# VHH binders against q3afa8: the designs that were tried, part 13

Target 1, 265 residues: q3afa8
Amino acid sequence: MDKASLGIGIFDSGVGGVTVLKELINLLPGENFYYLGDTAHVPYGSKSKEELLILGDAIIRFFLKLGVKMVVFACNTSSAITLPILKERYPVLMEGMLEPLRKNMPAKAKVGVLATEATVKSGLYQKKLMETNKFQEVYMIACPQYVPLIEKGIVSGKEVEEATREYFEPLLKEEVRDVVLGCTHYPFLTETIQKLYPKIQVIDPAAYVAREVYRKLKENKLLGENGGKVQFYVTGDEKSLKNLGSLYLGYNIDRVQKIDLEVIV
Short names: E, the ipSAE of ESMFold2; O, the ipSAE of OpenDDE; V2, 0.75 times the mean of E and O plus 0.25 times the DockQ between their complexes.

## First folded at step 4 (VHH)

Design g23 (framework vhh_8fcz_2; at its last look DockQ between E and O 0.01; V2 from the best seeds 0.00; counts 0 for: pae E 16.4 > 2, grease 25 > 24.2, SAP .76 > .668, placed apart)
Fold by ESMFold2, look of step 5:
Structure g23 (fold): chain B 265 residues (1-265), chain A 126 residues (1-126)
Amino acid sequence: as target 1 above (265 residues)
Amino acid sequence: QVQLVESGGGLVQPGGSLRLSCAASGFTFSSYAMNWVRQPPGKGLEWVSGISGSGGSTTYADSVEGRFTIIRDNDKKMVYLQMTSLKTEDTAVYYCARVTVYYYGSGSYTYAFDYEGQGTQVTVSS
């Protein structure tokens, strides 16, 4: 099997990475994908750098056993913290959430970013944006209610709308019109956000990720043909992947394989 | 290209005074709030004081309020930190920073800052 026919591994701690997978499937219909939700080890945002490296190492080794030409870090925390290190340890191509955002964001005077508390407090997302010199003001908004609601399948209605109004209050006061979805779960809420604030431009980095994956595969002569298969894996609970994942992708996820990661301490 | 150059640090006894200076270039200085941040030995950055672009509004961390005064001169593109009643816990590298990030979280409002120079060392010891 030539290297161009190898698959693309994609991982997240839960269902959020499906938002990246959807963009990849749309842009790269000739590729085979392996999606892993590391649901046994959620949440990633509270874990130490060393623990995240141990998990990331195990995940990459799992994908290498399946036969991949690229690994996509569909987790903002892992993209910021572990990708730069793991890239030096493995010869496989890698892409994450932050570099595509850095490369593709348009210049704006003001930009808002919705993110998890862990992402905001880490300072790493802010640092990546500041490196661009494209913005004068960056408003980082921690959204602690979003992931729990999304993981319960609650993506619309009063509870989400009330949380969203709270999070957007500072952005409205400062007249911020461009808002980045700084967590791979948050695209599930795009329609609710746009319903409440139709004048706000919602920026989903997932499309940028898919574009950069395409460019890397093309530049390395690794674009696949005659693929189109997607295989789903979890390490723990599969309910959110089957429910929300199916809804977001627009078709039913019939089979999810449970696996155990081989962790080296 | 944005440049911020800090100076005026030194060794001072507790209770003493220093004035830090920051020379700014490469941006429209009067359009930006300016800040002082510091990095104590073995610790991360902490915010000290801020001043609005016009100079009409100043803010201070609780630990320095009443002892430090932030001042700006928009004609000379300078920011100053007048420090008095210095304590050993004020020992740090001090950086001048432009405010580039505002954020809110679980009941808190916090800033993120940029800085360009090596900073200026302030050491307060007996």
Scores: ipSAE 0.000, ipTM 0.162, lowest interface PAE 16.4, mean pLDDT 83
Fold by ESMFold2-Fast, scan of step 4:
Structure g23 (fold): chain B 265 residues (1-265), chain A 126 residues (1-126)
Amino acid sequence: as target 1 above (265 residues)
Amino acid sequence: QVQLVESGGGLVQPGGSLRLSCAASGFTFSSYAMNWVRQPPGKGLEWVSGISGSGGSTTYADSVEGRFTIIRDNDKKMVYLQMTSLKTEDTAVYYCARVTVYYYGSGSYTYAFDYEGQGTQVTVSS
C-alpha cells in the first residue's frame, strides 16, 4: 500500500475542530480526511492526564484501523497534554494546535489571545507563547459568552457584537493589533470581529496547523495526489456537528457514523 | 454571485517567468482560502497551490514547489501566482478556485473547486 494515499485523521471533543478541517480541505485538496468528534466524553478540559491519554490512545487506534498517515489533534487540551506522549507510542505522524502557531507566527511586540476561561486560568497557553521569545507582551482575554452564542448559531448581531466590544476594550487600550483565536470555536466569529475592528489582524491557528501538516507530509514524502473525500464520525451526540458543522463548512452534514472507542485501561 | 476572473497567461520560453492574477467578487474574500488549479491539454484538473484567507499559510503541489509562489491582496480582492523556472509540462489552462464540499452518496463527502472563470492559458515552448 502506498502510504501517501492514506488519509488524515482529525479529532476534537466536539464540533470546534471543523474549523481546522475546513482549512485543511482548502489547503490540501489532494488529501482524504476522517473527522472524529469524541462527543461521548465531553468536556476534555476537566479530565485528568490519565483519562485523556486513555481516550487519545483509543482515538489513534481507531484512525490507524481506518488507514491514516497522520493524526491532527484539533483540541487544545489534547494538543498540550497528550500529543507529546502519544507521538512516542505510535509511528504515525501527529500534529496539534499550539506548536504550529508557536513555530510559524511572526514575532510581535504585543499579541492578544481570545480564549475560554479554563484556558486563561491554566496559564499554559500564555506560558508556551512567551517561551518562544517572539512576543514581549501576551494579553489573554477570557471570552465566556462566545462558545454559548456559537453553539446557538449566533455568530453575528447585537449580542455577539456587544460581547466582542467588551472583550476587545483592554486590547485596544494597549494598542494590540494582532489577535489569536485561542479556541477552535472562535473562527465562527471572524467576520463579526473584522467588521467591528478592520485594523486588527485576526490570527486563526488552523492556518498554521495546515502549514505544519503540509511541511511534515512533504518531508516524509507522504503528500497525497488523489484526495477529495471527507468522512465524519462521532462517539456520542451528533447534533452540533450536523448543525454547526454544516453552518461553518457551508454544506449539509447529514451522514455521521456513530462509533465506539475501544478503550484499554 | 461568486465570480473569479483570471489573467496574465501567455507564451513563454522554458526557464521563463509569468505572473497570473485573479480578481474575485461576490463574497467576503478574506474569509476564504483560495487555490490555483490547472488543466493540461488532454488531462484532468491538477491542484497547484493554496493560500489561507489571511495569507498566513501557503501550500504547493510537489511538481511546482520552489518554482511557484502564491500571494494575495485582500484589500484589492486579488490572488496571484508568481511562476518561475517554467517547464513544458506547466503548459495548461490555469484557474483560480474556491473549494466547495458536497455529499457524494457513498457514505462520504467529496470536495471540488468552485470557479467561474474562463481561465488563463499558459504555454511553455521554444
Scores: ipSAE 0.485, ipTM 0.791, lowest interface PAE 2.6, mean pLDDT 87
Fold by OpenDDE, look of step 5:
Structure g23 (fold): chain B 265 residues (1-265), chain A 126 residues (1-126)
Amino acid sequence: as target 1 above (265 residues)
Amino acid sequence: QVQLVESGGGLVQPGGSLRLSCAASGFTFSSYAMNWVRQPPGKGLEWVSGISGSGGSTTYADSVEGRFTIIRDNDKKMVYLQMTSLKTEDTAVYYCARVTVYYYGSGSYTYAFDYEGQGTQVTVSS
């Protein structure tokens, strides 16, 4: 069997990963994709490293059973915590959310990052960006209102706009012109943000992820040519994936397969 | 309504160069990755190159890697394909395309190229 014909696994704790899926589909139309939302165990941000590794192992094994040539960690938490470990455990290509951005984003004097409170408080994101020496200043902005609104399907209107104005105030004050979406949910708000601030360059890390995936596939002679399929999986509730996934992807997600992860404790 | 209008094709000799253009309208251009696809004579549609919404990421089929360059101008709502070192096997109708996904069956979805233009003919011949 031609290994290049194998699919790409994408996982997140929930819906956020669909933004990465969309970008991968758009840039890699020769590939097949398996999307897994681990909705039974959301959120990942509150879990211990040990717990995340247990879940991560189960997820990787799931994908390997399906037959994948690569696994994309479309989850910031997993990208930061479990990816470095899991990549050493399994002989499959892996990619996450942060490294592609770090590697490929062009240098800017100033950059803003919209992120969750947890991400901002950890300090890891800004640290990792600053380590690239590409930025003189990194402005981290906690956006606690965004995920709740997005999860309710509210991606435009007064509430989103007001929150956005609040979050962008410090960025504008510092004359920041490049803003990174530091959460996989936030691309849902791209249009709203752009309407409010047309001069701001909104940067979705998913684009860089897709590029890095492409690069790795090319280097390993694994680029697919005859793909074009996507299959959706969840471990728990499917409603969020169906609703928000459909909204973002622009097509109706009505077929989702529920699976049970084989957790080994 | 989505509109994509391709231009820039023509007849060239092997080793020659062409620059294709695509004018897009009817959607938020910068929010979508754009692709070039082509249909060789007697063959099916094949992917050539892709570029992210921001233009920060580009991808290429193995057959055109190193020879073709995809560029976009979001202000002008244009996407371009600079083709160099053209080969006879590059002969095809070239289309500018987005990607759309629909249900395929068996719990799976399929995605296809969404192109509305007439395409532009590229012929490479000695």
Scores: ipSAE 0.266, ipTM 0.660, lowest interface PAE 2.0, mean pLDDT 90
ESMFold2 (binder alone), look of step 5: mean pLDDT 80; pTM 0.793

Design g24 (framework vhh_nb_b201)
Fold by ESMFold2-Fast, scan of step 4:
Structure g24 (fold): chain B 265 residues (1-265), chain A 125 residues (1-125)
Amino acid sequence: as target 1 above (265 residues)
Amino acid sequence: QVQLQESGGGLVQAGGSLRLSCAASGFTFSSYAMGWYRQAPGKEREFVATITSGGRTYYADSVKGRFTISRDNAKNTVYLQMNSLKPEDTAVYYCARVGTYYYGSGSYPDAFDYWGQGTQVTVSS
């Protein structure tokens, strides 16, 4: 009954959203979290707006059955395309990847964004950043090798270092100093990036997301006090979440529940 | 505020050359990437070329080796030198201030933040 005691739902199409989850756990230790990886439907980047809305609707209804006061869209595609629509359909608070970054990132003459090919090709991310009038030049870099390497647990070593040098070459030529990780998987590579380019400021949107979640909960008098529990769910394979999620979070994910989404067409 | 004014368009025979110019005002020109795109009759607007603030150039595959983009920061002007013109190059050519960079094999900017009024280029057979 006490809404402040309800949990926070976080979803992504895969394991990447654990980067957002980690920031939320660190900032909000009094909260209970439900993490859903929609691994049966990955990748989201190639899906139509209609398909994404059907999946997003089903995910919100799933979280509402668990008992949540807020849903975090730890998926850049859903944050850009479906969040503005879905927030009007349900009484639960919602937040995504893009608006917290847009609102709170300081102005920069030049900013780089590392993203998937689908995100770069869509143009949505760069348009959202440009609309703020905070950035004079936005450099979108497609990183097709990153997600496959991360999903295999390869977050350091020769192969990821060579890919990183290739992707950073155009940013270095333009003297870009601030680089946004425009994919929730990419914070897995932060240590490797900083080792190769210690003068570049790596910007993880998850920190901005966590701060906005805190602000919204505080404003609505919904901050929890007796939490500390995290429960994990997947729609498909659980191995990446168990293995890579445990690696990123720094503790063993012992239990992941497989669920089916109730889609309505 | 931001103003972009194109010139140099016209009628030319296939195999000929034209040089387009774009005079920019209302912003610190040297700090921005500049680009050209075109819209052919009955088609959507397409990317042609961009030049970054640092002088790096990127071209659409259809114009590589034939077109050259350049800039003169002292004159606040960006140029498009068009050689070996083909009838399929017939379009209205627009100058743009580029706020974005798109990188990858065959990649090009999806959007520009300010546009000129355009200049007509017609290539006869």
Scores: ipSAE 0.016, ipTM 0.313, lowest interface PAE 6.8, mean pLDDT 85

Design g25 (framework vhh_7yz9_2)
Fold by ESMFold2-Fast, scan of step 4:
Structure g25 (fold): chain B 265 residues (1-265), chain A 125 residues (1-125)
Amino acid sequence: as target 1 above (265 residues)
Amino acid sequence: QWQLVESGGGLVQAGGSLRLSCTASGFTFSSYAMGWYRQTAGNEREWVAFITSGGRTTYADSVKGRFTISRDNAKNTVYLQMNSLKPEDTAVYYCARVTVYYYGSGSYTYAFDYWGQGTPVTVSS
């Protein structure tokens, strides 16, 4: 069996992971992708480690049945909490959101991070960035208005521009030039941010994830050549993935298959 | 070989003033936030004030309105001007190089990765 012909699984708790999927499709057009939104179990941020491990284990087993050589954790919570444990349980390659950025981002005197209130409050994202010793000043900016606006399909216009000006005010005062999108939803706002602040370098972790996936596949001699297909799956509601996912990817997501995860407790 | 040299401490009467100085060498001073911390006898070190590389200042509630932190990047020096001193301000004052983590909700967290040897301040009643 040609392991290089197997697909790549990507999962998130919702639609946000399509921002990672888009970077992967663009960098790896020879691959087949399986995207799973675990929409029946949102939000992941409030779940216990044990519950996240049960869900993560079930998701990996689901992808293995489809035939994958790699699983990408396009969920910041799972990347931080469950990936280090699950990668030891299964021989399939795994990658998450934070480690590729942490490892490969150049050192900067100042960096801003736009994130959810829950992420800022958890201390986990800044702790991981701090451990690199690459940054002298890290500015964590909580953006509570962003996810609700994005989920309503509002990614441009006066309301999102006003919220963006509020969030960027402290960054401008400190002359921050490099800003990380610390939530998988936030790349939906990249055009609005660049319109308002063209001199700021917006850093999408998804680009680092895609490059690290490429690197690992190349090193393991697993790069595919005859792919180019994407299949979409959800555990719950499909509307956000169909509507916002299609908007972000620039093509219609015609079919989304609803599945049940096989949990082992 | 990083070095922070504090000076300006001493004995002063309540209501008096002192100006502490901290001169840095061995790193690019203008690129780092700098802070002042103090340790009272029998207590852990507590934060007093800090100044970011961009010049934004933050103060502990106990010193707000009385202390002023400033910097001179040409001289690689950070200052703490202490006015209306109280006996409770008696402590050893430490200069520190600080990594700043700013939260958009108006809060900060910071790690001090290099400490000076400290300068004692005694305020008599």
Scores: ipSAE 0.013, ipTM 0.411, lowest interface PAE 8.0, mean pLDDT 85

Design g26 (framework vhh_7yz9_2)
Fold by ESMFold2-Fast, scan of step 4:
Structure g26 (fold): chain B 265 residues (1-265), chain A 125 residues (1-125)
Amino acid sequence: as target 1 above (265 residues)
Amino acid sequence: QWQLVESGGGLVQAGGSLRLSCTASGSIFSGNAMGWYRQTAGNEREWVAFITRGGSTTYADSVKGRFTISRDNAKNTVYLQMNSLKPEDTAVYYCARVTVYYYGSGSYTYAFDYWGQGTPVTVSS
């Protein structure tokens, strides 16, 4: 069988994963992509490890039914908690948000990470970064206002700028110059952040993820040709994916298929 | 290389003072936020004070105004000066490397690891 012709599955709990999808499409135009937003079960950050594993297992099986050679965990929570376990259960290539950044980001004395409150509270993102010995000081900044504003389509203007100034104040005080976007929604705000803080280097993990996906596919002789198609799936509401996803990707998402995950408890 | 050694604990009378020290080997100390935690026999670990590489300090309400955290980067050492000690301060004190700094409403920090065995502090009446 020509496994190189199989697609790549990408999933997130919502629309945020389109930031990873955009990098993948740009780097891998010969591939076919299946994007799944598990919007029926959002938010993932509030779920137990057991619940996340049940959902992750169902998502992997869904993609395998569609025919994929690789699954990308565009969800930071699933990348940290479930990917290490699920990659041992299934013979499909898997990649997430943390390991490509962890391995390939250059060393910095100080690094800031903008993240959801759930990601900060988990402690696992911070632990994984510190284990590299590349970073001497890690500043985790919880940004609870960002996702609600982004989901409303508010990616610029007074409200976003005020929230951004609040979140960056401690980073500026400590002279942090490199800031990681630790939530897949946050690249929606890159232009606003760069406008306010042009001397800060904004680091989007999605670029590292896309390069690592390319490397793995090439090494396994699985690079596709004559692809360029993207199919969108949701388990719940499709509105955010259609509206905000289209805005981020720069083209209209006209078809989103609703599916039910085959959950095994 | 990631060993943290606490010292300076002991028995002290209420109203007295103690100075705790925590020394780390290697260059790992120089760029990291450092903190002090304490644990009483019936309770989980409670954070006491943190200091960033930049010198910013944060204190638990229970010790604010009585304890002072400081660092000497040349000696790879963090200190906790404890004044006006109360029987309620009786605990084992642990030095920890802080790998995250959290700002906003809610939790302010998380400790990555504890390498020392702690230094006991007993405050008698």
Scores: ipSAE 0.000, ipTM 0.234, lowest interface PAE 10.4, mean pLDDT 82

Design g27 (framework vhh_7yz9_2)
Fold by ESMFold2-Fast, scan of step 4:
Structure g27 (fold): chain B 265 residues (1-265), chain A 125 residues (1-125)
Amino acid sequence: as target 1 above (265 residues)
Amino acid sequence: QWQLVESGGGLVQAGGSLRLSCTASGSIFSRNAMGWYRQTAGNEREWVAFITSGGSTTYADSVKGRFTISRDNAKNTVYLQMNSLKPEDTAVYYCARVTVYYYGSGSYTYAFDYWGQGTPVTVSS
């Protein structure tokens, strides 16, 4: 079979990766997608490098059994820690959250990054941005209220607006105009953020990821022509993916298959 | 790319004052956050203070109320005014171009670029 007809695997620890999936579907309508939420092992941010490699290895092997030509790491932790290693272990093309943003975002004097507390504390996102000389000041803002609110389906209203004002106050004081959504859940809040701060340019890394996936597939002559199918998988609870995922994608996720990852100690 | 030159260190008695200066070249100083770090022999560097391009200041708990960071963009210079010096302030002081991080309502500082050669400060008891 023509490798161009194989699908694209996307994974995250939860529902957040659907924000990346949506950009991929919009840019690549000729492709078939397999989405995996590793909900049995959330949160990834507190796991060791060794644990993340074991899970990442199992996820790649799962996608290879389904038949994929590329795996997209829609998880910031896995993109930073495991992608550079796993890319050397498997012949399948791989892409993550950080490198497309780092390479393709225009240079800015000041940039804000909204991220989870774990991502800010890890220093990995900061280290990757520092590997470029594009940004003179990077303001990392931990947003601990955002993921719990989003997981409850609360993406607008007073509680989200108050949290957003709190998080944006340091950015406004420093006249930051470009703000990166450094968590795959955060694009759920784009409309609320733009309502409160219409002069802020909100930067969703998923758009850069989708463009880089397109570029790699085109360069390798792997672009699909007759796609349009998406299959959903979870390792644990499916409710968030079915409810919030459907809301974000604008269509009903009819079936989510529960699977077990084949972990090799 | 950046050249940072620190000056103003020396010997001082406990309770005394020193003013450190750091002059930057090779980049657009007025657009960058700048900060001061210090290092004692055999220990890792610790941050002391930083100042954003907009003039907002943040201080380590150990120096709050005693040290003041300021900048002069026309001279491409950042200053650290050190008052009520203690023997435990003895260190080599480095200025750095800083990437500024915030988490929750707090802040975190991280040295982004080239550090100067440092200026030694000795506070005698």
Scores: ipSAE 0.014, ipTM 0.420, lowest interface PAE 6.9, mean pLDDT 84

Design g28 (framework vhh_7yz9_2)
Fold by ESMFold2-Fast, scan of step 4:
Structure g28 (fold): chain B 265 residues (1-265), chain A 125 residues (1-125)
Amino acid sequence: as target 1 above (265 residues)
Amino acid sequence: QWQLVESGGGLVQAGGSLRLSCTASGSIFSGNAMGWYRQTAGNEREWVAFITSGGSTYYADSVKGRFTISRDNAKNTVYLQMNSLKPEDTAVYYCARVTVYYYGSGSYTYAFDYWGQGTPVTVSS
């Protein structure tokens, strides 16, 4: 069978990965996509490496049964912790949030990273950015208010603006001009951030992920031409994906299939 | 080849002052936070102070109010002005490139790389 006709699997622990999906759909209209929100197992940030590997392995096997040529880890935690291990276990192409940004973002004297408390406390994101020697100062800003606001559908208005001013105050003090959205939920707030801070360059890793996926598929002769379909799956609650996912993608997600992951201990 | 060159160390009496200088190659210095750390007889290297590329300064509790860090970007040089020196300040002082991780209002962590050979400071009682 023509492997180029196989789909691309994208997963996140929740709805946030639709920000990556949107970039992929826009750049790769000839592809078929399978999106999985592992909503039964949120949050990933507090899980052990062993638990994340068990879940990641199950997710890869799920996508392989559907027929995929590539899996995109639209989850910063899985991208940092499990992707380096899982890519050695399976022949399917894999890509995550962090490596495309690391390789392709231009060097900057100062970079800010907005991230969850779990990502900041892990030290993994900043360690990986520092390994490139492209960034001289990395300012990791924990944004605990953002995910709860976004999950409630609050992506503009007073509450999110106040939280944004609080988080940006240290970045403005240090004259940081380039700010990475270090959580897949955060692109939901891009318009609010740009409204408050039009001189800040907001960097969405999803754009780098989409371009790297394109490059890998092209180099491996796996680009699809007759796709354009997206199928949605969840392991738990589907409402956030249906509501917030539809809002972000700009079209209605009518059908979300609930599935159970085959966990091997 | 990247280089940090420290100078200004020496012998000083308690209560005295010294100014340490660290000159860096452009690619280490430009746009980077720079800092000082010291190695005392009983410890591995401990941080003393750092200054961000924008000029924000941070000090260890043991030196706060006595030491002042500053930088001259035109000369690729960072300085540590040490006042009211104590015998406990006796150490080898190292200059280093610093990466600052800011966790939110009032919270910081940092990593050091590209450090020099050090300059010894001895404070007599």
Scores: ipSAE 0.016, ipTM 0.401, lowest interface PAE 6.3, mean pLDDT 84

Design g29 (framework vhh_7yz9_2)
Fold by ESMFold2-Fast, scan of step 4:
Structure g29 (fold): chain B 265 residues (1-265), chain A 125 residues (1-125)
Amino acid sequence: as target 1 above (265 residues)
Amino acid sequence: QWQLVESGGGLVQAGGSLRLSCTASGFTFSSYAMGWYRQTAGNEREWVAFITSGGRTTYADSVKGRFTISRDNAKNTVYLQMNSLKPEDTAVYYCARVTVYYSPSGKYTYAFDYWGQGTPVTVSS
């Protein structure tokens, strides 16, 4: 059995990680993917480091049982908190949302970040970007209207445009030209943002994640050739993944398997 | 490893002046906004002033007109000049590296990504 034929595991706490999955599918059409939404344990942002490690460990073991050569943390919280620890526990390749962006984004005097209020308040995203010494000013913009609109399937129109103008007004005043989408849901709005602000460079971390996954697989001689399949799993409710996930991917999600995670105490 | 070292605190009479200094190491100082906050026993942390990498300054209403923040990028140092000191200014003063963000309410907010050990200031009545 060729290790290169093994799949790639991707997980998030919900449907948002499909934005990362879409970039991976586009760049790596020869791969097989396993997507897990840990919907029984949302939201991750309020959980302790210890709880997140228990869940992350269980998720890694689940993917290993399925047969994977790499695991992608399509969750900003897990990428910041648990990935640095879990990558030392398991020999499987791992990648998250923050490190590929930090490593490969060009230096900028000013950068904006659109994020949830929880992400802004945590300070972790800010800390990780500022540790690079590439940015003089980081403008974190909390976007509380975005996730509720996206979850309702509202990704264009007057309401989205008005919210977007409100959030971009301070960035325009500071002459910010580069804006990072700091929430896995926000790429749903890329087309609307670009219509309103065509001169702003929208930076989707998922694109950096996909390129880094490709680089690591190539370097380790693990690139697959005969894949092209995606299998979907949830720990809780599947409705958002089936409906919004299908809409975003342009790929009909016919089957989602419900699973239980095996936690080790 | 990031490091911020505050100095210049002490005991001063009401109406007096003090100059606080904060020397930074472990990051490209000239690329970051810097600020000062203070904390008294039993009270929450209160921001005092910040200065952007470009030199734009902002002050809390309680200190505006009395305190001046400045920076010397050649020395990796940020300063807080404190004039017309009041007993209410008694606190431990902390230097911080600052990220500025905008809330939906239309107000800029600052997040302190790293701060030092603090320097105590006591203003006698």
Scores: ipSAE 0.000, ipTM 0.205, lowest interface PAE 13.7, mean pLDDT 83

